# Designs tried in a protein design chat: VHH binders against c4kar8. Part 190

Target 1, 263 residues: c4kar8
Amino acid sequence: MAELSTPSPASPAPLDGGRGDELEKFTLRGARQILQLLQDLITHRGLITAHTGGGHSFMTAVLKVDEERGRVVLDPSPDPQANRRALAAPRLTCVTQLDGIRIQFPLVGLGEGQDKGRPALFAPLPAEMLRLQRREFYRLQVPLAHELSCLLKAEDLARKPVEVSARVIDIGAGGVAVVVPTGAAEFVIGGTLPACRLALPDGEPIELDLEVRNLNRQTQRNGTEQLRVGLRFAALPRAADTRIQRYIFKTERALNAKARGGL

## First folded at step 11 (VHH)

Design x6 (framework vhh_7n9e_1)
Fold by ESMFold2-Fast, scan of step 11:
Structure x6 (fold): chain B 263 residues (1-263), chain A 126 residues (1-126)
Amino acid sequence: as target 1 above (263 residues)
Amino acid sequence: DVQLVESGGGLVQAGGSLRLSCAASGFTFSSYAMYWGRQAPGKGREWVSGISGSGGSTAYASSVKGRFTISRDNAKNTLYLQMNNLKPEDTALYYCAREWPSTYYDEYTAEYFQHWGQGTQVTVSS
């Protein structure tokens, strides 16, 4: 009667079932590499989306690495329900970026307590971290100053057509992630949104068809909830593809120059 | 405490029809998109269809488009899948789900976000 359930396998399942061997070359398993990457996230104030299951996530950050106790300290959500969901989850999937490179890692055994007198979440150090350095997985974090938007054609809760101007939070060769206020429109994974308009600098909006690939209700750092929608480009014309790639490259160059303290 | 209970499966001949039901409880049903998935013997899970919370938007896998119809009754907290012109390759255990996991180029994997019912078996004879 001592065991309530069997433990999960020691090795996590691959991110997708067909890519296990290819993803291995992007997987960090060395303790020093993991500690360094976590420290880089702290130094660069990297925001982390922690997925708790049920289509829910919350924004967090690594506050510190406690090497002596072998654990990470995370910033709790100001929304108590998001924290309760996280603590109840058997596993968190943490997703973040460093210089546009996707970083993903699991956290198992989340607990709560205090760090320097302030509420904190704690978890054992991850045994592995995934760092996807291929360009096809690259996502540019869109600077807020760019005010990049995508006008989505969708339906509201009353099944009426609605146009929603969604803020683009990241963009890559294959798609965009956008944020939509909760309740502004309804989406379904696998659904297509025809004739949406992506507004890029220096030109007319790009008209394109988008496929919904991901939906997540995300609790922000200020405790408010947003719907995050992952959208794949469908049948992107070459001219549009060129403009998107140019925007990504130009913005990446500008961000890298700024990080080096110069132009 | 999310509960999903599938029913309506059975044995049917090729060209026949079945209607599957999923009874949902433990959450505000109308606030969530709902999905049907299936798993054939010896195969991985395959996404079949999805429907938005209000029922205004639907999506289908290419293999079932034109043959299957997803619908919902929010007053009864019930999801349906009408399956017409069934083929032997439709033989599978059919699952109802509140979420559908994405591939790794999206935000998450199937292993982290599965909320499935027990399923209902569909067997199509030729």
Scores: ipSAE 0.622, ipTM 0.846, lowest interface PAE 1.0, mean pLDDT 82
Fold by OpenDDE, second read of step 12:
Structure x6 (fold): chain B 263 residues (1-263), chain A 126 residues (1-126)
Amino acid sequence: as target 1 above (263 residues)
Amino acid sequence: DVQLVESGGGLVQAGGSLRLSCAASGFTFSSYAMYWGRQAPGKGREWVSGISGSGGSTAYASSVKGRFTISRDNAKNTLYLQMNNLKPEDTALYYCAREWPSTYYDEYTAEYFQHWGQGTQVTVSS
C-alpha cells in the first residue's frame, strides 16, 4: 500500500522575482487576514486597478468573497477588450488603497461567469496580499480646493538656503506629504527641515519642524517630473496638533457627507 | 539600467574600522540622494544612513550616529560609508540604495523594481 504522499501544496509563487525582502514584512499570507482585508475592500467599496500586463489595466472592485468556494468575485470592465485581456493574462496585479494604505495582490486563474445574473469575473483567493502599512497614522487626502501648502526651508543643489512652497497632498496626525518641483531643493530621508510653515485654511500658518521620511519621484502624464516628499512632524506644539486634528476631522466629515449625497 | 555595486566589507574586530564603497551607474548620480542599508541575519533590512545629492545634508540611524560617516564623490559616482568603532551588532550585509525603501511598484508596468546592489558583508567579531 504505497502511501500516496499528498503533494505538499506548492508554496504560492512569490510575486514575481522583483519583490524585495523589504516587502516581506508587509505581506499577509494568513487566510483569515486575507479574507478580512478583502471584506474590508468590499465594505469600503474600494476601487481596484487591475493590471493585466503590457501597460494595460482596468478598474474593478471586489464584489464578493466566496469562502466556501475559495474565490473572489470581481466587477468586470465595461470594456470587453479589457476583460479579454484579463482572462488571457496569466496573472492580474491588483492595486488599491484602503485608509491611505496601499494594497497589492495577485490573482491567478481568472474566469468569467455570472453572479446573481450579472456578469462577473472569478478568481481563486489570493495566496498573499501586500499591505504597505508604513505609516503610523491615517492620512487624509487633501481636497484640491483646500489648497493646503507647506513652506519648506531647505537647501538647493548649491547648498544655499531656499524656501519652497509645496502643495500638501495628504495630511495626518503624524505628518504630511507634499509635492515639489524636481530640483527645487535637496532632500534626504532622515533629514530635518527646521521652522517650516504649514498653512491650514482656519488660520495662521503653523510653524513646525519636519523630518523627511520618504522621497518619490513622479513623472506626470505631461512629462513633468515632481518630487513627492513624505514629512513627519518632528516637533509639533500641542495647539498645532489640535488644529491639525480638527482640520482632518472636519474635512473627513465633509467628504463623507458629500459621498452620502448630503451636500 | 541602474547599477549599484558595493565593496569594502570584510571581517573586523570589535572597535575596528571599515570603509564601504558603492559604485553607481545608469543614472545621474548627483541628482539623487543615496542611502546605506543593512540586513543582519534573521532581521529585516534597516536604514543606516542617507546623503543628499550634493552631499550637503546627511542623516544617520541612531544606532550608528557618531560612529559612521556617509560621504560621496559625485565625480566618481561613488558613495562611501566610513564605519568606525564597529560592534558585533553591526554585523550585516550592507547595501547601497538610490531610494528608501529601495523596493517600489511601478503601476504602469505592474512590476516591482529595486535599486540596490548585491551588498557587501560586514562581520564584526567580539
Scores: ipSAE 0.273, ipTM 0.713, lowest interface PAE 1.6, mean pLDDT 85

Design x60 (framework vhh_7n9e_1)
Fold by ESMFold2-Fast, scan of step 11:
Structure x60 (fold): chain B 263 residues (1-263), chain A 126 residues (1-126)
Amino acid sequence: as target 1 above (263 residues)
Amino acid sequence: DVQLVESGGGLVQAGGSLRLSCAASGFTFSSYAMYWGRQAPGKGREWVSAISGSGGSTAYASSVKGRFTISRDNAKNTLYLQMNNLKPEDTALYYCAREWPSSYYDEYTAEYFQHWGQGTQVTVSS
């Protein structure tokens, strides 16, 4: 018999027939609210992943909000191909995080030009922005200094077994997102990766099975391309779950204390 | 630019077989994993199968494992789904995709960036 999979606690779980109404309570449509949120992203130098379709994205940032012209100014990619994909896309979906809260907004009508003599991308101000305050959407952005890694067991492009040490970029109760160099291994959504090893700063690596849930080719700010892989925890032992949650809470508290100037 | 065109659906009796095809254009086909999904009226999208760019790795939903086989011909830019021992519950619109919405990361972006075809209807009668 086929069983329906329930969404993991780390994933959005819209109800059938209620998706638009559910998103409405997290949707900002006021012009002042949108301008303020975009300004907050500038002030905090927030990195934005701009999805251009077809499993492609690039890293950008809001450089300026031009209220008089009703436009947002974005940092172009150093990779010309990423910029060409963005300009050809009917829509960009921009995703970022501010204080652990996921922020998402569409940009339509992207153009290119110059701002103060420097290359820039321009788009009309978004008519709406999502600010998702639900705990199940929380992903701890892993500090680079922690050097958190996950050793993945996969196959390379020649179908040979390989072990790939992947950098963990975010972690939640239900899984991790990792980055690997493009071409290091092949992944397929729905595929299982058995006996992977998640290394936390304190203690021995956690052995676990992972399911591939998401794949995206992301162009970094330095112009290099990386494959971002979203991985769901399968059959996680209680002791491992406790260690992961402890790491998340400890790191979140340390980041919050640092932001407030405490130690 | 990116275009996906499904074909091969139709009416078939329970226990029968169909082979679906998906013709891809506008991108380097061999560089992308490909997916088959389905949707019955009044139901959400159901992931059916996946295949890596080289064709070396495949995955299947539990409901179709052992009955369906995904394959690809990178020289022809074509994705296939061989469906055997079809059941009435397999009745759905079948579509191929270059990316699949996920339940972990980027699920809210997936609906803006899904490269779905128009689909091909499969109806299984008892």
Scores: ipSAE 0.315, ipTM 0.695, lowest interface PAE 2.7, mean pLDDT 81

Design x61 (framework vhh_7n9e_1)
Fold by OpenDDE, second read of step 12:
Structure x61 (fold): chain B 263 residues (1-263), chain A 125 residues (1-125)
Amino acid sequence: as target 1 above (263 residues)
Amino acid sequence: DVQLVESGGGLVQAGGSLRLSCAASGFTFSSYAMYWGRQAPGKGREWVSGISGSGGSTAYASSVKGRFTISRDNAKNTLYLQMNNLKPEDTALYYCAREWSSYYDEYTAEYFQHWGQGTQVTVSS
């Protein structure tokens, strides 16, 4: 019985580590920008996952920005052990999302104290914050119940033509993200997949060419590995564009109605 | 641990050629698409070229298409970039990269990118 060593959850790569210049355009270093973004996190009550290293993390939030003292105030974990790990960590990696945009920032020099008589964590203001606004277009997270799929025409590991039915996980005006089993086909960023078929709920599949823009291997908690493929619409007929936009609009409306308690 | 080590950079005159290498370790090399990127002084990192795990599919940035050739030797766990007809605008730190990997956590959605330290390419006019 080979103990499948559960791959230790890889600690988030430090912002400075190896992500190079591609992230530079998404990195905020201006004091005013950083303060504004932190304030936005407060305003929106953004939940933050704080990584302490070693595969450990806890949920927190920015409670306050103290500009006078140049520090941020965080909500401590209800778990004392998590707080101890946080305080012992040389660096805290904070990850959150605001308006669908991933935000990541490091905190160094974490301390504990009290804010207005309540336990709090304190850290100097981050020197940089990463705001990953990579997408030009809004992408709708596709409800699982819609069962959107895309038939990809690709090559397998033996360079044999293969058709792969991929689940669509998000869709926008500019493209789709799909998931495929690892090893089902080979992809390369910048490659073109011709004559693919996008299946929408409202009718016949749309034939279109797709360009691979992103590849991301994802390991699920159960150990299953999937490949997320970000695809751009290389050539989209006007009629197809209209159908896609209609689907997005209709779905968003339905989701919003549900969120408001109307469904 | 994933390791990528670039080599082969240097000073070359315009119109010259270089061949970069990237030695990979810590993962099943043939199972991953590999990429070259570069960062010019004062600019962001840009994608240069990509190759699928088997090497069957390749892609190039428009700026290097027809001049650069990406290849790989899976038996040696090595990625290559043949650069011909180099131009001053090709001056940059060149990085090799593996495709993104992530542990999907509904709460953290962490993505990881693996890059080497880079090798400097300088093209003089």
Scores: ipSAE 0.262, ipTM 0.702, lowest interface PAE 1.8, mean pLDDT 84
Fold by ESMFold2-Fast, scan of step 11:
Structure x61 (fold): chain B 263 residues (1-263), chain A 125 residues (1-125)
Amino acid sequence: as target 1 above (263 residues)
Amino acid sequence: DVQLVESGGGLVQAGGSLRLSCAASGFTFSSYAMYWGRQAPGKGREWVSGISGSGGSTAYASSVKGRFTISRDNAKNTLYLQMNNLKPEDTALYYCAREWSSYYDEYTAEYFQHWGQGTQVTVSS
């Protein structure tokens, strides 16, 4: 005899995705660790992509941690529709990076109000945070000054080939994340984009095949909408791998040196 | 008010075929990629297939590639999944979804949000 319950068809997966022991070792559940990580995000002015489900997200930031009331204060979107979606969502999945390390956490029970006379979103402190500290998950945030781009070969709404120059926002050993204007091309998760061209600051563009791994319609802090596309290197030639790793290594070293010197 | 209504499931013997349908309403159907996902007893949600808004691009999970075909009829706001050579391991509740989110490669948590109730597929050995 067991309790029978109809599954909730619209519910998102748990934060760790039910992947058992694979993600458990990266999951922070201690109150002190969670508070410290949230404070680090505030100190570094870390931008957070808050996913509301259905492929929608908005850009936010932790403004403060209210330890006495057990809640976080978030910067609302300038887009009222994004805020409305967030407030209606049963759960937000918040994704950010700190020093190339992916950080992910759920927020449940989102509300709105004011903080020091300014609009704000409020949520209880997360019970868990995922912090992926593996080399293969490391993503370099690409400096805007580098003007790193990837020429994508895709299809438009009329099923005609198009080439889209996309700005690369992060890069790692396994792939890149790019942003494109909404409507520039059609993408489907699992689809392959052949013969794309990744332009690094030095040398000729690298020709490579990319697999679409994630799609997210993101409302930026300034209210503009963009499509964020996560792309995996489907097959990476050794010479291309060497150039990408060299770029990541040199850029990380330069950023670390600049951060220390900028004090 | 996004609504997705799945149909076409049932009991079938191994090697058989079924065609699933998903009737969509409350949004501009042709502007969205659409997906089929499934959940087997004791397992998490699994992505099965996707199709772009125009129908020009499709993608399939390795477990179903060559056996399943996704298609859409934008004039009828309907998504289809033709399932051939069904196996016992295809037994699951099948959902259609307007979006499938994977936040980062094969190693991050994925979420699936849909508004359909699902349609049960049971494949007998």
Scores: ipSAE 0.561, ipTM 0.819, lowest interface PAE 1.2, mean pLDDT 81

Design x62 (framework vhh_7n9e_1)
Fold by ESMFold2-Fast, scan of step 11:
Structure x62 (fold): chain B 263 residues (1-263), chain A 125 residues (1-125)
Amino acid sequence: as target 1 above (263 residues)
Amino acid sequence: DVQLVESGGGLVQAGGSLRLSCAASGFTFSSYAMYWGRQAPGKGREWVSGISGSGGSTAYASSVKGRFTISRDNAKNTLYLQMNNLKPEDTALYYCAREWSSYYDEGTPEYFQHWGQGTQVTVSS
């Protein structure tokens, strides 16, 4: 009944009860399927955002699946504080994608040690993995070569209006995720950013009102911190929706063609 | 250690007012957006309001907009919620949270943690 699709702040556990039935059909529980999916993440060098709670995450990757010991080996953050947060967390929520399909899984019982003389993080194999194929959850990872940007109209730390050109890292039917340097502007979940401009290839920038849906502080693999901002399209005009969908389909088609021909 | 301690709840008649406080410690308070959530007996947690680090931007759930005002005092590391024209349906445990994460876009359950027991608000008809 809220104007916003208000966040469900309902549980330390990720899945709420109301979505349980819908997400069950996308949940993998077979040991072979889980092992194969983890191996696919290794093969494709998939970057994983590992959420440690409290708005913090870091970039990692699956380095190896150790079937003998029933564990995954993860690339630690170059930021020691991010690794300490991860080790202290009761669980990590790992998010990544393959071929535009969102993959999400929990890791519990994270430890640290060494793999072949290098620092590594270890966790038991997840008992389940979520593989989301619904169109509304589909997020296209934006190719760096496209230099997709969104000009955000926001306020800085001194409450002065600022325009920030933010890099678009993913895009879907309902919104975009952007990255900004920590401190470049202030955001609040549920807040509206009016008259922002989304620059798509092949055309004029699209003027949109955007609603802040999530905030996440990310430690990059090189140790720098950035803010990832999830933005929902508010009252998207039909013509803008059509252009965004065409960009997504055209880019997905091109990426799939490269994947098939360029292994 | 990050700590958030809520206070100011109580029993109030419909149409009355309460002011909640949240004392924060263990982090740079002004660097984080802060939020109020609530949980009614037998129901899930519900987002109520949010405020940016400087206090320049605020947001409210439709159910409380125009009745509740969120504010913060960064010099005192304290978050406030002024609640006016309270209704019986506002009866809940109220808790504050530092900015939280979701793991995917729209339709993902967002989670946040609070520290402490929260503060109980009971509105009599």
Scores: ipSAE 0.502, ipTM 0.812, lowest interface PAE 2.0, mean pLDDT 80

Design x63 (framework vhh_7n9e_1)
Fold by ESMFold2-Fast, scan of step 11:
Structure x63 (fold): chain B 263 residues (1-263), chain A 125 residues (1-125)
Amino acid sequence: as target 1 above (263 residues)
Amino acid sequence: DVQLVESGGGLVQAGGSLRLSCAASGFTFSSYAMYWGRQAPGKGREWVSGISGSGGSTAYASSVKGRFTISRDNAKNTLYLQMNNLKPEDTALYYCAREWPSYYDEGTAEYFQHWGQGTQVTVSS
């Protein structure tokens, strides 16, 4: 039988053959390492984007690890539709970051119930967790107070040119993730947005071309939906790369100082 | 229920052409970007092309740019892929999707089943 003779691999399917082998170096499979990482996410109140498929996701968090029952307890969405999509999904892909390091793990067999009298989602402990500790995969969560924005040049639903000021929610060496209102503009994965303007706190906006890498309709913690757009820097000038790296370094240093009682 | 039905594949000689179709139902077709992907035996999924909901923007993988053309007819809820100058390395199962998964990109699930069964394209040398 195919189901009994060929179990699905625990490792993520590689983007290409060589890529999968590289990613094994970043995959945690030890029970203690997995438990420690989940506890770190709880301690730091790490927000998790849980992808349910079909370009849909919702914001959640690990509330606790139930070691006795071998499961994690997750914060349900206030949007009942997001919860129904999650429960119907054969698999959730959970994406978050800790100290700028991307963390990704699967949850299979999601159920619902109560934890200490409150609604909760439950899933068996993940068998593996991916922790991408490479410069090119690093993403800084942009502090809300920085009001970092990117002016996107795109088309609306009627194919008319439109300029959208999008909030930058994370930034790395390779690109940014931005939030736009659903319906404000049209995007397609692989499409290029020319002459966009990235505003950093100090200096003039950086003019650059962006390539759309991902699109997700994300249900927020308050139950509202937004479109999250992942954008790759195309042909990034050296001066722009230097300014972006300085911003990331400065902000990370300031966040670390604040976390250690600086503010 | 979301349903996608691919058709138009077949056996063709190198340098030939094929036009693939994807009939969509169960959702507001014009509100979604649509994609063509392919998978050769024993290999991972490869993104081929994408088109925005209105059809105003298109994108292509470098391996097919200039040879393939993606289009859509929103009145018929149908997505198309015109494939010209086919090469043996284009041999694969072709499928359409309402969303293109990317394992490491934010907002994309690692495990995502395409909603269609696919249509086989075989290019002989």
Scores: ipSAE 0.538, ipTM 0.828, lowest interface PAE 1.7, mean pLDDT 81

Design x64 (framework vhh_7n9e_1)
Fold by ESMFold2-Fast, scan of step 11:
Formats: structure tokens, C-alpha cells, sequence
Structure x64 (fold): chain B 263 residues (1-263), chain A 125 residues (1-125)
């Protein structure tokens, strides 16, 4: 008996600019828009994966935008070899996320020096930035107060069936991310979890099949360990899709109203 | 200090078989899902297969399902990939990988943190 093929997880690699007009509508080329987006990355302390080519990358962040000199200041890697590779690269491809939206931009002409007496990397402001606002890429960060949960049907370390109530930390059109205590259940990327139950605030839990897309172990500042699991909706009935979208819309609207001083 | 050391690659003819091994050290092997990935010349890294910590769950890319079998021996800290009915398209550097862990409260969208140096598989036509 041949089993059904499990789709490969999507690559987190940089998006190909050769997609022509499909990506052009998401590309920012205005100097003010680019500056505002870079400042948003600073404000939200966004971590950036900088790809130097040849399969190499390092983690960085925008520390400052120097508008007068038209350059960005980046946090260097603690690994000297990563910094040498970056400086030797003709181009860095920087990839990050802001509020679940994928952001990608090139940096050319990287240099090193000091900022306020500390080592720093410098590059001219990018001429363009991709801000990919697609329904499939948008993720709502779920307010902790909503206590949104998903009951997962999985196996424990002894291969015994287990049901785990997992906290939903983000949700989008294509799936959810959840956190579980390390050891509560085991997962494998590409595996399918059938008949899970997503509990939204209004109405009955939604029964759906989920596919594991990514796994990330986290050690929190207090030393506790948790597992973050990215889950794709394997097949989503229109009624379930409509209800999830309604939750996302209503929650965004409520968060926007609260930010505007609605108590 | 996490170490992953792949072996078992080589030159084989189309339709042949090959078994890859990955020796893991520096972490509690049975506590982590393990993966095989590959990278062909001029292409990005492609996920091939995964296996849960206990070995109870496996997953495969559609391109290899039915031909490849992933397995593990937790007593030996070793991951295996049995490759049958090899095709020229399977020519690639094959990597052993472990899932991401981090010291941050927030996760990352990257699939795998630790990769070995790889073992070359070349399938002649």
C-alpha cells in the first residue's frame, strides 16, 4: 500500500526577484517609505537573517538609520568569520518579518567601523524593499487575553496517543503557530495531525487537519523550555475559512480601536 | 557542541541503492526530530525526509516517497536514509539536520538549525 505523499515544507529562503510584476506591487521604492519601514524594524526590534550567499547567513538587526549620510547601521555577528563573509559578499539579502508580514531587502557596499565606540556594520540605504502583504503570508499575533487554544491529537515520546491543548500565538489564512511544553508530545515536519480542534471565542471549536510546517525549541528568559509548532491548514472548508477570517478581522479592528485610546 | 557527521554517499547507477548514515553527538539525540535535506548544484536546499524523536512518525517529500526510508537508532545516536531506485535527479549533497532551538521567547520561521557537512551522492544515467 502506497501512502499519500506529504508536501515538502516551504523554504524560508529569500524570494526570487525574478517573479516580475507579481512582486512589483509589493516593492517599496520611495525613499520615505523605505525609511519608515526601516524605522519600524528598529522600533519592533526585528531580528534579520542576512544571507551572504553560498548558503551562509547570520542574525543581525538594524540599530540605527543615519538619514544624513543615507546609511543603515547593523549589529555585527559575534562570529568574526560571519562578519568577514558579509564584508566580502557583493550583496546581502536581508529577510525579516514585521507583524507577520514578510520583509526582504538587499544591502550592497557593506563596510565596518564603530558606532558610539562599539563595532558596527554600515551599508547604504536599500533602493528597494519588498513588503509582502498577501493573505497567505499575513499572521495575526493572538492577544494573550483571548486564551485561544488548539487541541492537538499527537503522540508522546512512548508513541502513545495524547491530546495536547496548545496555546495559539499567531493565526493566518494558511495556518496557526502554537506553543506546547517540551516533552508534552512529539512532532515531525511534514507530518499530519488529523481531527484537531481550534477553539475560537465565538461558537463551536473548528475541527480540522493540520500539517506540521516548522518546529522551534525556545528557552525563555526564566529558563523554561517550550516548543513552537507551525501548522498549516491541510484542507479548510469554506465555512471554517470564513469564521477564521472573521476572527482575524474583528480582532484587528478591536486592537486598532484600543490603540486609538478606546479603553 | 552539536556535531552531525554524514557518511555513505558515492557514485551509483540509476536504479541503484545507497544507505546514508548520520552520527550525532553533543545533544540528547532521542529528544529531537531529525531530518535529511539535499542540495543539488545551482539549486537551494530541499527537504527530503523527517523522523520524530521516538521514530513513531515519519514524513517524506513527494519526490522521494516510496523510494526512500528514514530510520534512526537512538541507542547508537545514528540517523539513516535508505535510498532505493535512485534517479539522476537525486544527485546532490545530502545533509543531516536537527530542528531549530533558540534562546529567544519568539520563534523563527527557519526549519533547521544544525546541518552537517554533507555526503555527496552522484547518480549516473
Amino acid sequence: as target 1 above (263 residues)
Amino acid sequence: DVQLVESGGGLVQAGGSLRLSCAASGFTFSSYAMYWGRQAPGKGREWVSGISGSGGSTAYASSVKGRFTISRDNAKNTLYLQMNNLKPEDTALYYCAREWDSYYDEGTAEYFQHWGQGTQVTVSS
Scores: ipSAE 0.313, ipTM 0.727, lowest interface PAE 3.3, mean pLDDT 80

